# VHH binders against ATP-dependent (S)-NAD(P)H-hydrate dehydratase: the designs that were tried, part 23

Target 1, 310 residues: ATP-dependent (S)-NAD(P)H-hydrate dehydratase, of Phaeodactylum tricornutum (b7fxe8)
Amino acid sequence: MKTWNDGKTIAIERCVLPLDASLHKGSSGRVGVLGGSARYTGAPYYAAMASLQAGADLAFVFCAQEATLPIKSYSPELMVAPVYSASDFDPVRLVDDMVNEIGDMLPKLHCLVVGPGLGRCPLVMKAVARVLELARSQQLHLVLDADALYMMSLPVYRSSLKGYDRLVLTPNVVEYQRLFPKSEDNNGESMEDASDEELAAATIVRKGAEDRIIVDQRQVMSCGEEGGLKRSGGIGDVLAGTLGTFTSWHAILLDREAVSTEDLPLSCWTACCAVKRATKRAFDDKRRAMTAPDVLHHLGQALDEMTRED
Key: E = the ipSAE of ESMFold2; O = the ipSAE of OpenDDE; V2 = 0.75 times the mean of E and O plus 0.25 times the DockQ between their complexes.

## First folded at step 5 (VHH)

Design c35 (from f03a with T57Y T59Y; framework vhh_8fcz_2; at its last look DockQ between E and O 0.17; V2 from the best seeds 0.00; counts 0 for: pae E 16.4 > 2, placed apart)
Fold by ESMFold2, look of step 6:
Structure c35 (fold): chain B 310 residues (1-310), chain A 124 residues (1-124)
Amino acid sequence: as target 1 above (310 residues)
Amino acid sequence: QVQLVESGGGLVQPGGSLRLSCAASGFTFSRYSMNWVRQPPGKGLEWVSGISSSGSYIYYADSVEGRFTIIRDNDKKMVYLQMTSLKTEDTAVYYCARDEYPLFYSDEGSMDVEGQGTQVTVSS
C-alpha cells in the first residue's frame, strides 16, 4: 500500500477507534510522553499535543523539572509531571525516584512515547531503561523516537527490549543507520549486525519522503502520501505523538479481541498517512511559513477526511 | 560556537595516575552538567563520569568508581578527571561532553563530540 486510498477500508476497520464506543474519560486512549529536558522543551509538547489532536483522551508529559513550566505554558491541555531535576539532582536517588513516579502511572496508560527532547544524561538513560523494563513487564505499548532511539543503539539498553512486539521505533535515515550498522568480517563478507535479531519483533517506521513500515527486516507497507515541500522541526515529534494515539487504539482493540498483534504495522501506517496528509494541508495553507503548529492544526481535519464515509 | 578542549593524557604504567583537563568556551558553562566519555581501541564511546552544573552531584561508571574523581571549576570553565590506579583497560581517547550532546558518529563521518580528545595509554 502506497496511499491512504489503497488501504482505507482495512485501516478504518482495524485501526480507527469508533467515537460512539467511547463512554468514559480516557476510554479513547491515554498516551504518556517521556521526554523533555532542560534544553529541549518543544519536542515533548509537539508529541503530546499531536496525541490529543489525533484523538487520544489524555496526554501526560513526564519531563525534567526545568521543562515543566515552559510546557505547561505552551498548552494547559497537557498533564505535565516533573520526574527529575537536571541541574539539582541527587545521583543516589534520581533513578529510583524517576522510575517510581513514572512507574506509578504506567498501568494507567495505553501507550508510552519515549524520546522527544529526552536528552542523553547517563543517569536519566538508566532510569528510562528501567521504565522500559517495567513497561514491557506490563505489556504496555511503546513508541521510541529521538533520544530513545539513541539509547537503543547502545547494546546495554537494546537487550532489554529483545523480542518485544508491542514496540514501535521511528528512525529517520541517520537514526536507522545507528540502529542497524553494517559490518564486514575479516574476509570481506558482509555480516548482519547481531543486534538486529534483538529488535526483529518491533515495528519500524523509517521516516522519509515515503515512510517505510518494516517488521523483521522486511518492508511490509509504505506511506507515499504527499506531504509538504518544507522541512520543519517538530514534524517528527507530531508523528511520534500520532503513533501514540493509533498505538493506544491498537492496544484498546487488542484488549477487546477485535484485532491481533499483527495489526500494529497497519496502525503505524495509518498514523503516517494522517501526518503526511496533515502536513500537505498545512503546507498548502502556509507554504514557506509552515511550522509544526500548523501541522497540528490540520491533524484532526485530515483524520476526519480520511475516515469520513463517502 | 561550543568548544571543548581536552588535555593531560599520556603514557603511564598500570597503577599510575593522570589528571585530564577540559577547557570549555562558547556557552554558559555553569548552566550545564558535564561528562567524561572514552573510546577504547576498536570500540564505541563509553560513559565514564558526570557532574551536575553546580558540582553538587557526581556520578561514575562502575568500572572507574573509587579510582577516578571528576571535578569542575565554574569560575575557570574547567572540568577535570583525576585518574588513579590506572589499568590497561582504561586505555582510550578521553573526551569531555556537556549533557545531551550526541556521543556517537554523525552521518558526515566525524565524531559527535566537540573536541579531539586526549589519549590515555596504560601499558606494561
Scores: ipSAE 0.000, ipTM 0.168, lowest interface PAE 16.4, mean pLDDT 82
Fold by ESMFold2-Fast, scan of step 5:
Structure c35 (fold): chain B 310 residues (1-310), chain A 124 residues (1-124)
Amino acid sequence: as target 1 above (310 residues)
Amino acid sequence: QVQLVESGGGLVQPGGSLRLSCAASGFTFSRYSMNWVRQPPGKGLEWVSGISSSGSYIYYADSVEGRFTIIRDNDKKMVYLQMTSLKTEDTAVYYCARDEYPLFYSDEGSMDVEGQGTQVTVSS
């Protein structure tokens, strides 16, 4: 399937949470976003707001204390909590406190998006790795983007999610080459078998002009929807958040026994179609002036058009 | 069975002090944020204070900040509200409440369990 029209009937049936006026707040998806450092506050904001505009009821941001006020200033719709502070840095306390604070929220989430604006502090990454292990133990759906993909390229973290099939990775071409397969140019060493086996159960969304949905080294779907001619910072974060919503809906539908785990790639494909359509609408509106907030603001209309009356 | 039991209320003169206690049972207390909320006579519920599961994050309503202190003891499964410099406006039934979302405080109704309440009357 290449365009939304090719697969919309089955995608609406299997990936879109049915509307129900009797549902209480939180029932249509609770998405967590773990990211946001003092330097990178926009990325978790774009991801969290994208999840809300795609149809999730609640978005929770777990970030650095220094990122909290900037993120709250962008939108009052987001629930934002500091989970560490650079000023109160202590190696043992930082890891344990961060894990305990986030761990208390994991049972309340349908999906955790990890990586937007996270940064690469080694102790923060150790805490995040423990959070990922807790999430896996609770069967929580995970979307790993940006710096979380960097973590998965590190040998010390790579094997922790081996065999986890409620896992979505969102690499661009460069990030994909770091994750799968890797040969050392000058020594002939290949990591292909080990790297591919470790993440074989994950659904990979390889971003590009055409987004490719890959499972166990095999392209199972692609999204060839026309986006726009402009690439802007933050559109990847919008995709991560949109995936958070569709992955949350997959989790809800799995719990209802309405779908199988094997429907997760279709959910990812649907999210890709939504973001590409929102990008096209934003580009048609703004042309060269298009930025990620424009894509974000067109996301709801794009999804409404895609799913209208179904 | 999830249960919260408040105690320590009573009649007190303006400027006085009281300590409210809340005993929790039926859930893993150390994993949940806890709140105190109150209902003045003839009015709706108003949030007073909240404390995170670890005790690292503590929040107060502007009306009580500097006068009230929220404390938790995870080993005893207790949360306390130490009230000082009490005013007639503090007269209310005080409820212990568990947050639905453990990390986040709530002044708008993200609480999923409340106790029976304890009456505080501040009168001359």
Scores: ipSAE 0.070, ipTM 0.478, lowest interface PAE 5.7, mean pLDDT 84
Fold by OpenDDE, look of step 6:
Structure c35 (fold): chain B 310 residues (1-310), chain A 124 residues (1-124)
Amino acid sequence: as target 1 above (310 residues)
Amino acid sequence: QVQLVESGGGLVQPGGSLRLSCAASGFTFSRYSMNWVRQPPGKGLEWVSGISSSGSYIYYADSVEGRFTIIRDNDKKMVYLQMTSLKTEDTAVYYCARDEYPLFYSDEGSMDVEGQGTQVTVSS
């Protein structure tokens, strides 16, 4: 499948949560974003907001205390929770406190997006690793992006999610090479002999002009939807958040026994299509002035157009 | 202009003691955590110790824990490093470095050194 039209019918059936009378707020997806540091506040916002624009009911942001006010100022729609202080923290308690704070919320989530604006603090990474383990133990869907991908490139953390099949990674080409150095030749062609047992169960969304969906080092589908001609910062975060929604929907549908774990790649593909279409719309509207907020602005409409019944 | 001026280095015998000082100016000192880092000969920068902006939290590298003591004076805009039981491996140029967010790395993974440093040489 390359274009939305190629997979529209099956994607709508298996990946899109039906709009029915919701019993309560949150029934259409609760997405957490673990990210946001004192330095980085935009990335987690874009991810969280994207999840809402894509159709999730609730978006939570777990971030540094220093990031809370900025993120809250960007939108009142986000539930922002400080989970550590970057300026003044107890190194002995930081990890436990962070894990406890986030851990209390994990059961309420359908998906946790990890990485946008997270930074690369070793203590934070330790905490995140424990959170990931906890999430895994609860069979929570995970989307890893940005600094979480960096984290996964480190041997000490890479094995933490071995065999976990409710995991989505969203590397660009460079990040992919870092994660899977033996998988591609210099020309970007997949080398069949590279086996990575640690991440083999993950769904990889390799971002690019054409997003590639890879499972067990094999491309299973690709998104050939036209995007914008401009690459702006934040689009990756938008995709991460959008994936948060679709993985959340997958979780819900899985719980309903309406789909299987094998449908997760299709959910990812659908998210890619949505973001590409949104980006195209944003670009057509703003051209060289396009930025991530423009993509966010068009995301809902793009999805609506994708999912409307003919 | 941000200025960090390190002093107090010197030549000492193994087991000896030194007290390093760092004088800070040109920024709101009390807002920043202060760190000591060192660069041994032929090696990269190594983090040694840090103290939070309020002084409430103190951090040490494993290699110096129990031997080094970091202290700050926000009124004087000073940070100190009391070094005891010095070892030959402690030989390095020592720098003080400010960080608004201690132990958080930039995307580049480097701590900026703004001062000239002070040489500490431990030798028999």
Scores: ipSAE 0.023, ipTM 0.418, lowest interface PAE 4.8, mean pLDDT 89
ESMFold2 (binder alone), look of step 6: mean pLDDT 81; pTM 0.822

Design c36 (from f03a with T57L T59Y S106D; framework vhh_8fcz_2)
Fold by ESMFold2-Fast, scan of step 5:
Structure c36 (fold): chain B 310 residues (1-310), chain A 124 residues (1-124)
Amino acid sequence: as target 1 above (310 residues)
Amino acid sequence: QVQLVESGGGLVQPGGSLRLSCAASGFTFSRYSMNWVRQPPGKGLEWVSGISSSGSLIYYADSVEGRFTIIRDNDKKMVYLQMTSLKTEDTAVYYCARDEYPLFYDDEGSMDVEGQGTQVTVSS
């Protein structure tokens, strides 16, 4: 299974939320994006906007106060909530307040995307780790990208998600090697055991020319859709947000008993196909001038064509 | 049934002060963010200030920053707006509004506006 045409029949059946005229606002997916520091406002915007263009009803951004106005200025469709201030000097209050504010929202989400533009402030990471533990306790689907992948490479945070099967990680090759350093030996008989108990239940989307879907260090699927010749900043954020929508749809379908937890890798593969197809369209339109907003512009059309029935 | 009852408005001279109160009932007040919004004569609704469910996050419109203070008391189920240095431009009906979500969201459907509001008139 390498291109959308190879798997589209089963993917449409199991990963795409059926059109339903009785659905109300929020019932087709509510995606949270936890990220956005004062210096990195584009990444959470691209992720949140991608989730809406992929078909989610509502997108919520949880970010630094200093990031709030810039993100709101990018799109009025996003619901943006400041959850901490970088200017505050009370570190104990910062962690508890941030956890409490986000924690109250978790039951209203179908998926939380964590990491785009988050930064690596130790107090913010401590708060995020507690949010991840709360999300797990509520069986909330999680997509971890960017700085959240950095957190999962740290032993202090890695074990909190041991055995969690509603978890998607989106590493590139370098990030993958940081997460799974024992897997470095490509050909061989090694004294090291490459198995990893902490993340064995997670679905890994290893990004590249072909996106590889990996569970328990075994490739189960790949997306070989032609994307385009240019790799722009922000396309990874578009993928994270698109995964937010497809994991939200998986959560909804799982609650309806229409699919199993084992269908999550297929949902991730479908999201990869959508982003590659949108990127190809954007590249054909803009060539060397292509940027992440161009991919966003083509995402809705790409998905509509992928899922349309006569 | 959700009920929000505003009080404390009146006629005040420019440069004066007023404290508005909002009494909430019919819902778990401590789980909702609260807002003050106003409607000047002949104009649409304008957001004035908001406070998160816990009280840790507070925001003001540029036009009132430094002059107005929003306060909440979760035990008493009250939200207040302390207004100082009032201007003729502050003349409006002031409404207390809850947010559908515990945190601030700039979504048309997220805020409920209930009750008669309280009239503030700033005039000599």
Scores: ipSAE 0.005, ipTM 0.344, lowest interface PAE 10.2, mean pLDDT 84

Design c37 (from f03a, 17 letters changed; framework vhh_7pa5_2)
Fold by ESMFold2-Fast, scan of step 5:
Structure c37 (fold): chain B 310 residues (1-310), chain A 124 residues (1-124)
Amino acid sequence: as target 1 above (310 residues)
Amino acid sequence: QVQLVESGGGMVQPGGSLRLSCAASGFTFSRYSMSWVRRAPGKGPEWVSTISSSGSTIYYADSVKGRFTISRDNAKNTLYLQMNSLKPEDTALYYCARDEYPLFYSDEGSMDVWGQGTQVTVSS
């Protein structure tokens, strides 16, 4: 399947949450975004807003205390919580405090997106690794992007997610090569089998002009939807957030016994189609002036057109 | 089954002190942030203080900073509010509340379980 028309019938049946009423707010998805440092506040905002624009009910941002006010200033629709402080004004929190605060929220989420704007502070990465282990123990869907992909390239963190099939990774070509390096001929090998084993159960969304959906080193699907003629910062974050919504819907449908774990790649493919279509609409509207907020603006309309009954 | 029971209220003179307690049952107390909220006669609810699940993060309303201290004992499933230098304007029914979203401190929509309240009256 390359275009939305190729797979839309099965994708609508298996990946799109039907509109319904719930006695609790958040019935259509509760997405967490763990990221946002003092220097990188736009990325978690784009991811969290994309999840809402794609159809999730609630979006929670877990970030540095220094990032909290800037992110809140971008949109009042987001729930934003500081989970650590790295400023000279506030004491640096211990890893345990950060893990406990985020851990209390994990049962309230359908998906946790990790990495947008996270940075690479060693203490923060240690806390995030423990959060990923807690999420796995609770069978929480995970989407790892940006700096979380960097963490998965490190042997010390990679092994904790071995065999986890509710895991989505969103590398570009360069990040993909870091995750799956080819060994030199030092050991008489041309490939690192051990690295592949640890992430074999994950669904990998390799971003590009054509997005490739990869499971156990095999391309199972691709999204060849036309996305427009401009590269813009933040579109990767929009994809991460959109994946947050579709993986949340997969979690909800899986709990209802409506789908299987094997449908997760199809959910990822559907999210890719939505973002490419939104990007094409934004480009047609704004041309050279297109930025990530324009893609956000068109995301809801693109998804509505993809999923409506005509 | 899920229940919060406040105690420790009463009548005190201005400048006096009281310690409020809140006994929690029916849920894993150590996993939730907890808040104190008060309601004076004829007024809406006013948030007073919040404490994180571990006790590491604490917030106070400006009206009570330096006078009130929130604390918790997770082994005893109990929340406390130590109130010092009490003023007539502190007269209110004081509620213990559980936050539905433990990290998102707000006057609105985060509190999902409330106690019945304990009356505090500050008068001469």
Scores: ipSAE 0.007, ipTM 0.341, lowest interface PAE 9.3, mean pLDDT 83

Design c38 (from f03a, 19 letters changed; framework vhh_7n9e_1)
Fold by ESMFold2-Fast, scan of step 5:
Structure c38 (fold): chain B 310 residues (1-310), chain A 124 residues (1-124)
Amino acid sequence: as target 1 above (310 residues)
Amino acid sequence: DVQLVESGGGLVQAGGSLRLSCAASGFTFSRYSMYWGRQAPGKGREWVSGISSSGSTIYYASSVKGRFTISRDNAKNTLYLQMNNLKPEDTALYYCARDEYPLFYSDEGSMDVWGQGTQVTVSS
């Protein structure tokens, strides 16, 4: 299946959270986004807003203190939590405080998106690694993008998620080659200290003109929906946030015993179709002037059109 | 051509003061977070202070807090470290570094441009 029409009946049944008059605020998905440093505030904003536009009830951003006010100023709908300060130098205090602050929130989330705007500070990555371990221990769905994918390319962090099947990775072609150097798609050198088996349980969304859904090194689905003719910065962040919503819905439906863990790839495919359709709508509106905010603007409309069965 | 050049080091007695400067060229200085690090012979590198691109966010290592002051002049493309009440244990080669990312202290790797360093020796 390549287009939304090929799989929409099954996807609506298994991946889309039904509208329910009895739902309380937060019941339709609570997405966390862990990322955002002082310089890179746009990426976590795009991811968090995409999760809301896709239909999540609540979006939390965990970021540097210096990123907090800029992100909040972009949209007051976001719940923004500073989890470390650049003015603090004590490495033990930074790691422990950051882990404790985020850890208190993890039970309230259905999905944690990690990586947009995160940066590669070793101490922040150490804290993030501990957060990922906590999330796994609580069976929390994880979407890893951007700098979190870089972390997963490092042997010291890679093995902590071995066998975790509530994990989604969103590499582009270059990032995929770094994560899976032994795969046929890579033609790359083998890694001495990391095996492809460490991430075999994850659902991989390999981004491109056609998004490929890969499980255990095998392509199981692809999204061939026509997007725009322009590739803009920030659209990857929009996809990460949209995946946050669909993985949250998968978590909710799993708890209701309505679906299985094997439905996670279908949820990822559905998110890809939504973003491609939103991108096409944005491109038709703005042409070569299209940017990520335009895709955000069209995301809710695209999803409404995709899921309406009146 | 991107360069960082440190100056202002020297020999000083315990309790004395020095002001280090780092002259930046070949890039838009006002867009980058900057760091001062140091390394004594036979020891690993220690980060002592960092400052955000605007100068509004600053951090200090506990070993220098209250004694050292970091500042920057974006109009002059210069980073400064005012060192007061110097101790023999402050003896080290002092480097400035440009960070590709926002204000983060780092052991290495996230710094993409380094100066050659200026020697500070504090006699007892």
Scores: ipSAE 0.000, ipTM 0.126, lowest interface PAE 17.1, mean pLDDT 82

Design c39 (from f03 with T59Y L103F F104L; framework vhh_8fcz_2)
Fold by ESMFold2-Fast, scan of step 5:
Structure c39 (fold): chain B 310 residues (1-310), chain A 124 residues (1-124)
Amino acid sequence: as target 1 above (310 residues)
Amino acid sequence: QVQLVESGGGLVQPGGSLRLSCAASGFTFSSYSMNWVRQPPGKGLEWVSGISSSGSTIYYADSVEGRFTIIRDNDKKMVYLQMTSLKTEDTAVYYCARDEYPFLYSDEGSMDVEGQGTQVTVSS
């Protein structure tokens, strides 16, 4: 499958939550976004808004206290929760408080997107690692992007997600090579890198002109939809948030026994098609002036077009 | 040792029915999507049908949709292909095949283990 038309019948059946199936607030997907340091407030905003524009009911942003007011100012419809303070220099209090604050919310989520604007503070990463362990214990779907991908390049964090099949990673080509270092053949024998085995159960969305869906280093699907000619900051965050919604819908459909865990790659492919189509619409509208907010404005329209049976 | 053993093939008249069986051993059957593929005389392999590890997701080739039904029994480690309204064009060796990776949607051509095959001949 390369374009939406190639796989839309199966994708609509198995990956798209029907509009009339969830009548109560929160039933059509509850997406958390864990990110947003004091310096990087746009990324978690774009991810959270993309999840809402894609069709999730509720979006929560877990971020630094210093990021909270800027993010709330971008859109009042986001539920923004400060989970740590950049001014708190007590390492034990920072880690424990952050884990407790986020941990209380995990049972209410269908998916947690981790990484947009997160930064690489060692104490924050330690707290995030504990949150990922809690999420796994609760069978919560995870989408790891940006700085969370950096964490997965570190053996100590990567090992905690070994065998977890409700996990989506969104690397670009360079990040993919860092996550999956190559092994050399010796005497006609192929040797597997230990780090490759740890993420074998994950669904990888390798971003590019064509988005590739990969599991255990093998491409299983690709999205070749035209995305327009302009590269703009924030579109990767829009993809992460859109994946949050489709991954949430996979979690809901899985709970309804309507799909299997093996349908997660198809859900990721569908999200990629939606973002590429939204980007093309935004580019056609704005041309060289296109920015991430323009893609957000077109995401709902693109999904409506994709899912209509006319 | 991973093994797939097909059975149930034979000679049948056009419009007839056959049920193919595949017995799996040597791996965690319930973790893998299973497929049926066929090879007509003098032609390459053609994918026929696939079923996810849980049985909830099923796909068919256009040429067989509505006529064939794929079924799995994880307790017995079996996958079946119920064939109805058989046509001369369905004549082939039928192989049971496992997806390369556990818990993945089947990508046509990403199967790693095939059985010995079972011959289906549709002739008057």
Scores: ipSAE 0.000, ipTM 0.106, lowest interface PAE 21.6, mean pLDDT 82

Design c40 (from f03 with T59Y L103W F104Y; framework vhh_8fcz_2)
Fold by ESMFold2-Fast, scan of step 5:
Order: structure tokens, then C-alpha cells, then sequence
Structure c40 (fold): chain B 310 residues (1-310), chain A 124 residues (1-124)
């Protein structure tokens, strides 16, 4: 399957949560976004807002205290939770407090998106690694993007998610090479034996002109939907957030016994189609002026058109 | 390949002193900030101290400040951790870790932990 029309019937049946009246708030998806350092506030905003525009009920952003006001200023619809401070230099307190604050929220989420705007502060990464282990222990769907992908390129963190099949990774070509390097480099220096065993159970969305859905080193699907001609910053964050919604819907449908774990790649493919279609609509509207917020604004309409029965 | 080899650990009594050494190879040592991190038995990894590439900026975890001193020798490609007034809580495997930036200056700090570390046991 390359276009939405090739797979839309099965995708609507298995990946799209019906528009039913909820018994209470949060029934249509609760997405957490863990990211947002003081320096990188836009990325978690785009991811969290994309999850809402795609159809999730609630979006929570777990970020640096210093990032809280900027993110809230972008949209009051987001629930922004400061979980660490860049000025807190007690490393034991920073890690433990961050893990405890996020840990209290994990049971209330259907998906945790990790990485947009996270940065690579070693102490924050230590806390994130413990959060990922806690999320896995609770069978929480995970979407790892940006700096979380960098963490997964490090053996110490990669091994903690070995065999986890509710895991989505969203590398671009460069990030993919870091996750799956060959055992020897071109200058003849030895590398540690490259093993894909740790991530064999994960669904990988390799981003590009055509998005490829890969499981256990094999492409199982691709999204060849026409996007816009312009690439702009933040579209990857929109995809991460949209994946947050579709993986949340997969979690809900799994709980209802309506789908299987093996449907997760199809959910990811559906999210890719939605973002490509939103990008095309935004590009047709704005041309050279298109930015990530324009893609975000077209996401809901694109999904409505995709899921409407004609 | 980047290599960091720690040494100097051992058994000491409370109040004692040890000097840990880290030998670096496979990269331009003088361009990187260096860190000491430790893993106590049954616990996660804990950051201990960091030193900038030039040696001019040094930071310590509150738990070790005033007791530990980090030093680097760029010509010898060595990092040292001088530990004094050791407590039972300092018992851990100690690792030397490379970081591109001093941790308090950057949200983009990355840290590589290499080798087996060196065991420090503080017990009577």
C-alpha cells in the first residue's frame, strides 16, 4: 500500500476511533508529550497540538519549568506540567522528582510521545530512561522522536526497550543510520557489534518523501501520498503528535478487543497519510510561505476528509 | 573508537581517601568536557562532577561538594577524581564519561559511559 485509497477501508475499520459520544472526557485519547527544554519550546507544542487536531481529547506536555510559560502562550488548550528546572543542580533530586511527577500521570495516558524539544542534558536523559522503563512496565504505547531517538542509539538505553511491541520510532534517514549502524565503519575502525535484536519488536516510521513503515528490518508498508514541495521545520513534530493520537486509538481499540497488536504498523501508516495530506493542503494554500502551523491547521480537515464515507 | 578506562578504586574505611583516574583515547580529549558518574549497588546512574574542556569551569553534585575534586590533564589525556572524607553512601562503581558541553550550559549535553568502571567500596 502506497496511497490512502489503497488501504483506507481496512485502516478506517481498524485504526480510526469512531466518533461516538463519550461517557466522560478522555475517552477519545489522552496523549502525553515529554520534551520541551528551555531552548526548544516549539517542538513539543507542535506535537501536542497535532495530537489534539488529529482527534485526541487531552494533551499533556511534560517539560522544563523554563519552557512552561512559552508553551502555554502558544496555546491555552494544552495541559503543561513542569517536571524539572534547568536551574536545579541537585542531580539526584532532579532525576527522582522528574520520574515521580511524570510517573503519577502515566496510568492516565494512552500514549507517551518522547523527544520533541527534549535536548540532550545527561540528567534529563537519565530521568527519561527511567520514565520509559516505567511506561513499558504499564504497557503504555510509546512514540520516540528527535532526541529520544538519539537515546535509543546508545546501548545503555536501547536495551531497556528490548522486545517492546507497543513502541514506535520515527527516524529520518540520518537518525535511522544511527539506530542501525553497520558493525564496521568505512575507515576500518571496529564498532561494537550492531544488533537489531533490541528494537526488532518496534514499529519504525522512517520519514522521507515516501514514509516507510518497517518492522524487524523489513518494510511492511509505505506512504507515498503526495505532500507539499516545501519542507519546513516542525512538520516532523506534527507527525510525532499525530502518531500519538493514532497509537492512543490503537491502545483504546486493543482494550476493546477490536484489534490486535499487529495492527500498530497500520495505525502508523494511517498517521503518515494524514500528515502528508495535511501538508499538501497547507502547501496548496500557502505555497512558499507554508510553515508547520499551517500543516497543523489543516490536519483536522484532512483527517475528516480521509475518514468520511462517500 | 572512543575509549575511557577508569582505575584507582578499592576498599577504604569511612573518612578515607581515594584518587580515581580515567585514561582517554580515540578522540580529541582537549575539545570535550568530562564527567564522573557513579552507580551505587541496586540504584541507577548518578552524576558526580564535571569539568570543562579547558579545566576552567568545574561543577559538583551537592552530595560530594567540598569532599571531591575533579582535575584534568589535557596533555596526558587524563581525568582524575580526588575523593576525601568518604562515606558509606559513596560506595559505587565510578565511570568516566565524555560530554560535549558543560552540563549547566547546555540543554544538548550528551554523555558516553565506557568501560567497566572502577569499584569504590567504603566500609569498615
Amino acid sequence: as target 1 above (310 residues)
Amino acid sequence: QVQLVESGGGLVQPGGSLRLSCAASGFTFSSYSMNWVRQPPGKGLEWVSGISSSGSTIYYADSVEGRFTIIRDNDKKMVYLQMTSLKTEDTAVYYCARDEYPWYYSDEGSMDVEGQGTQVTVSS
Scores: ipSAE 0.000, ipTM 0.090, lowest interface PAE 22.5, mean pLDDT 81

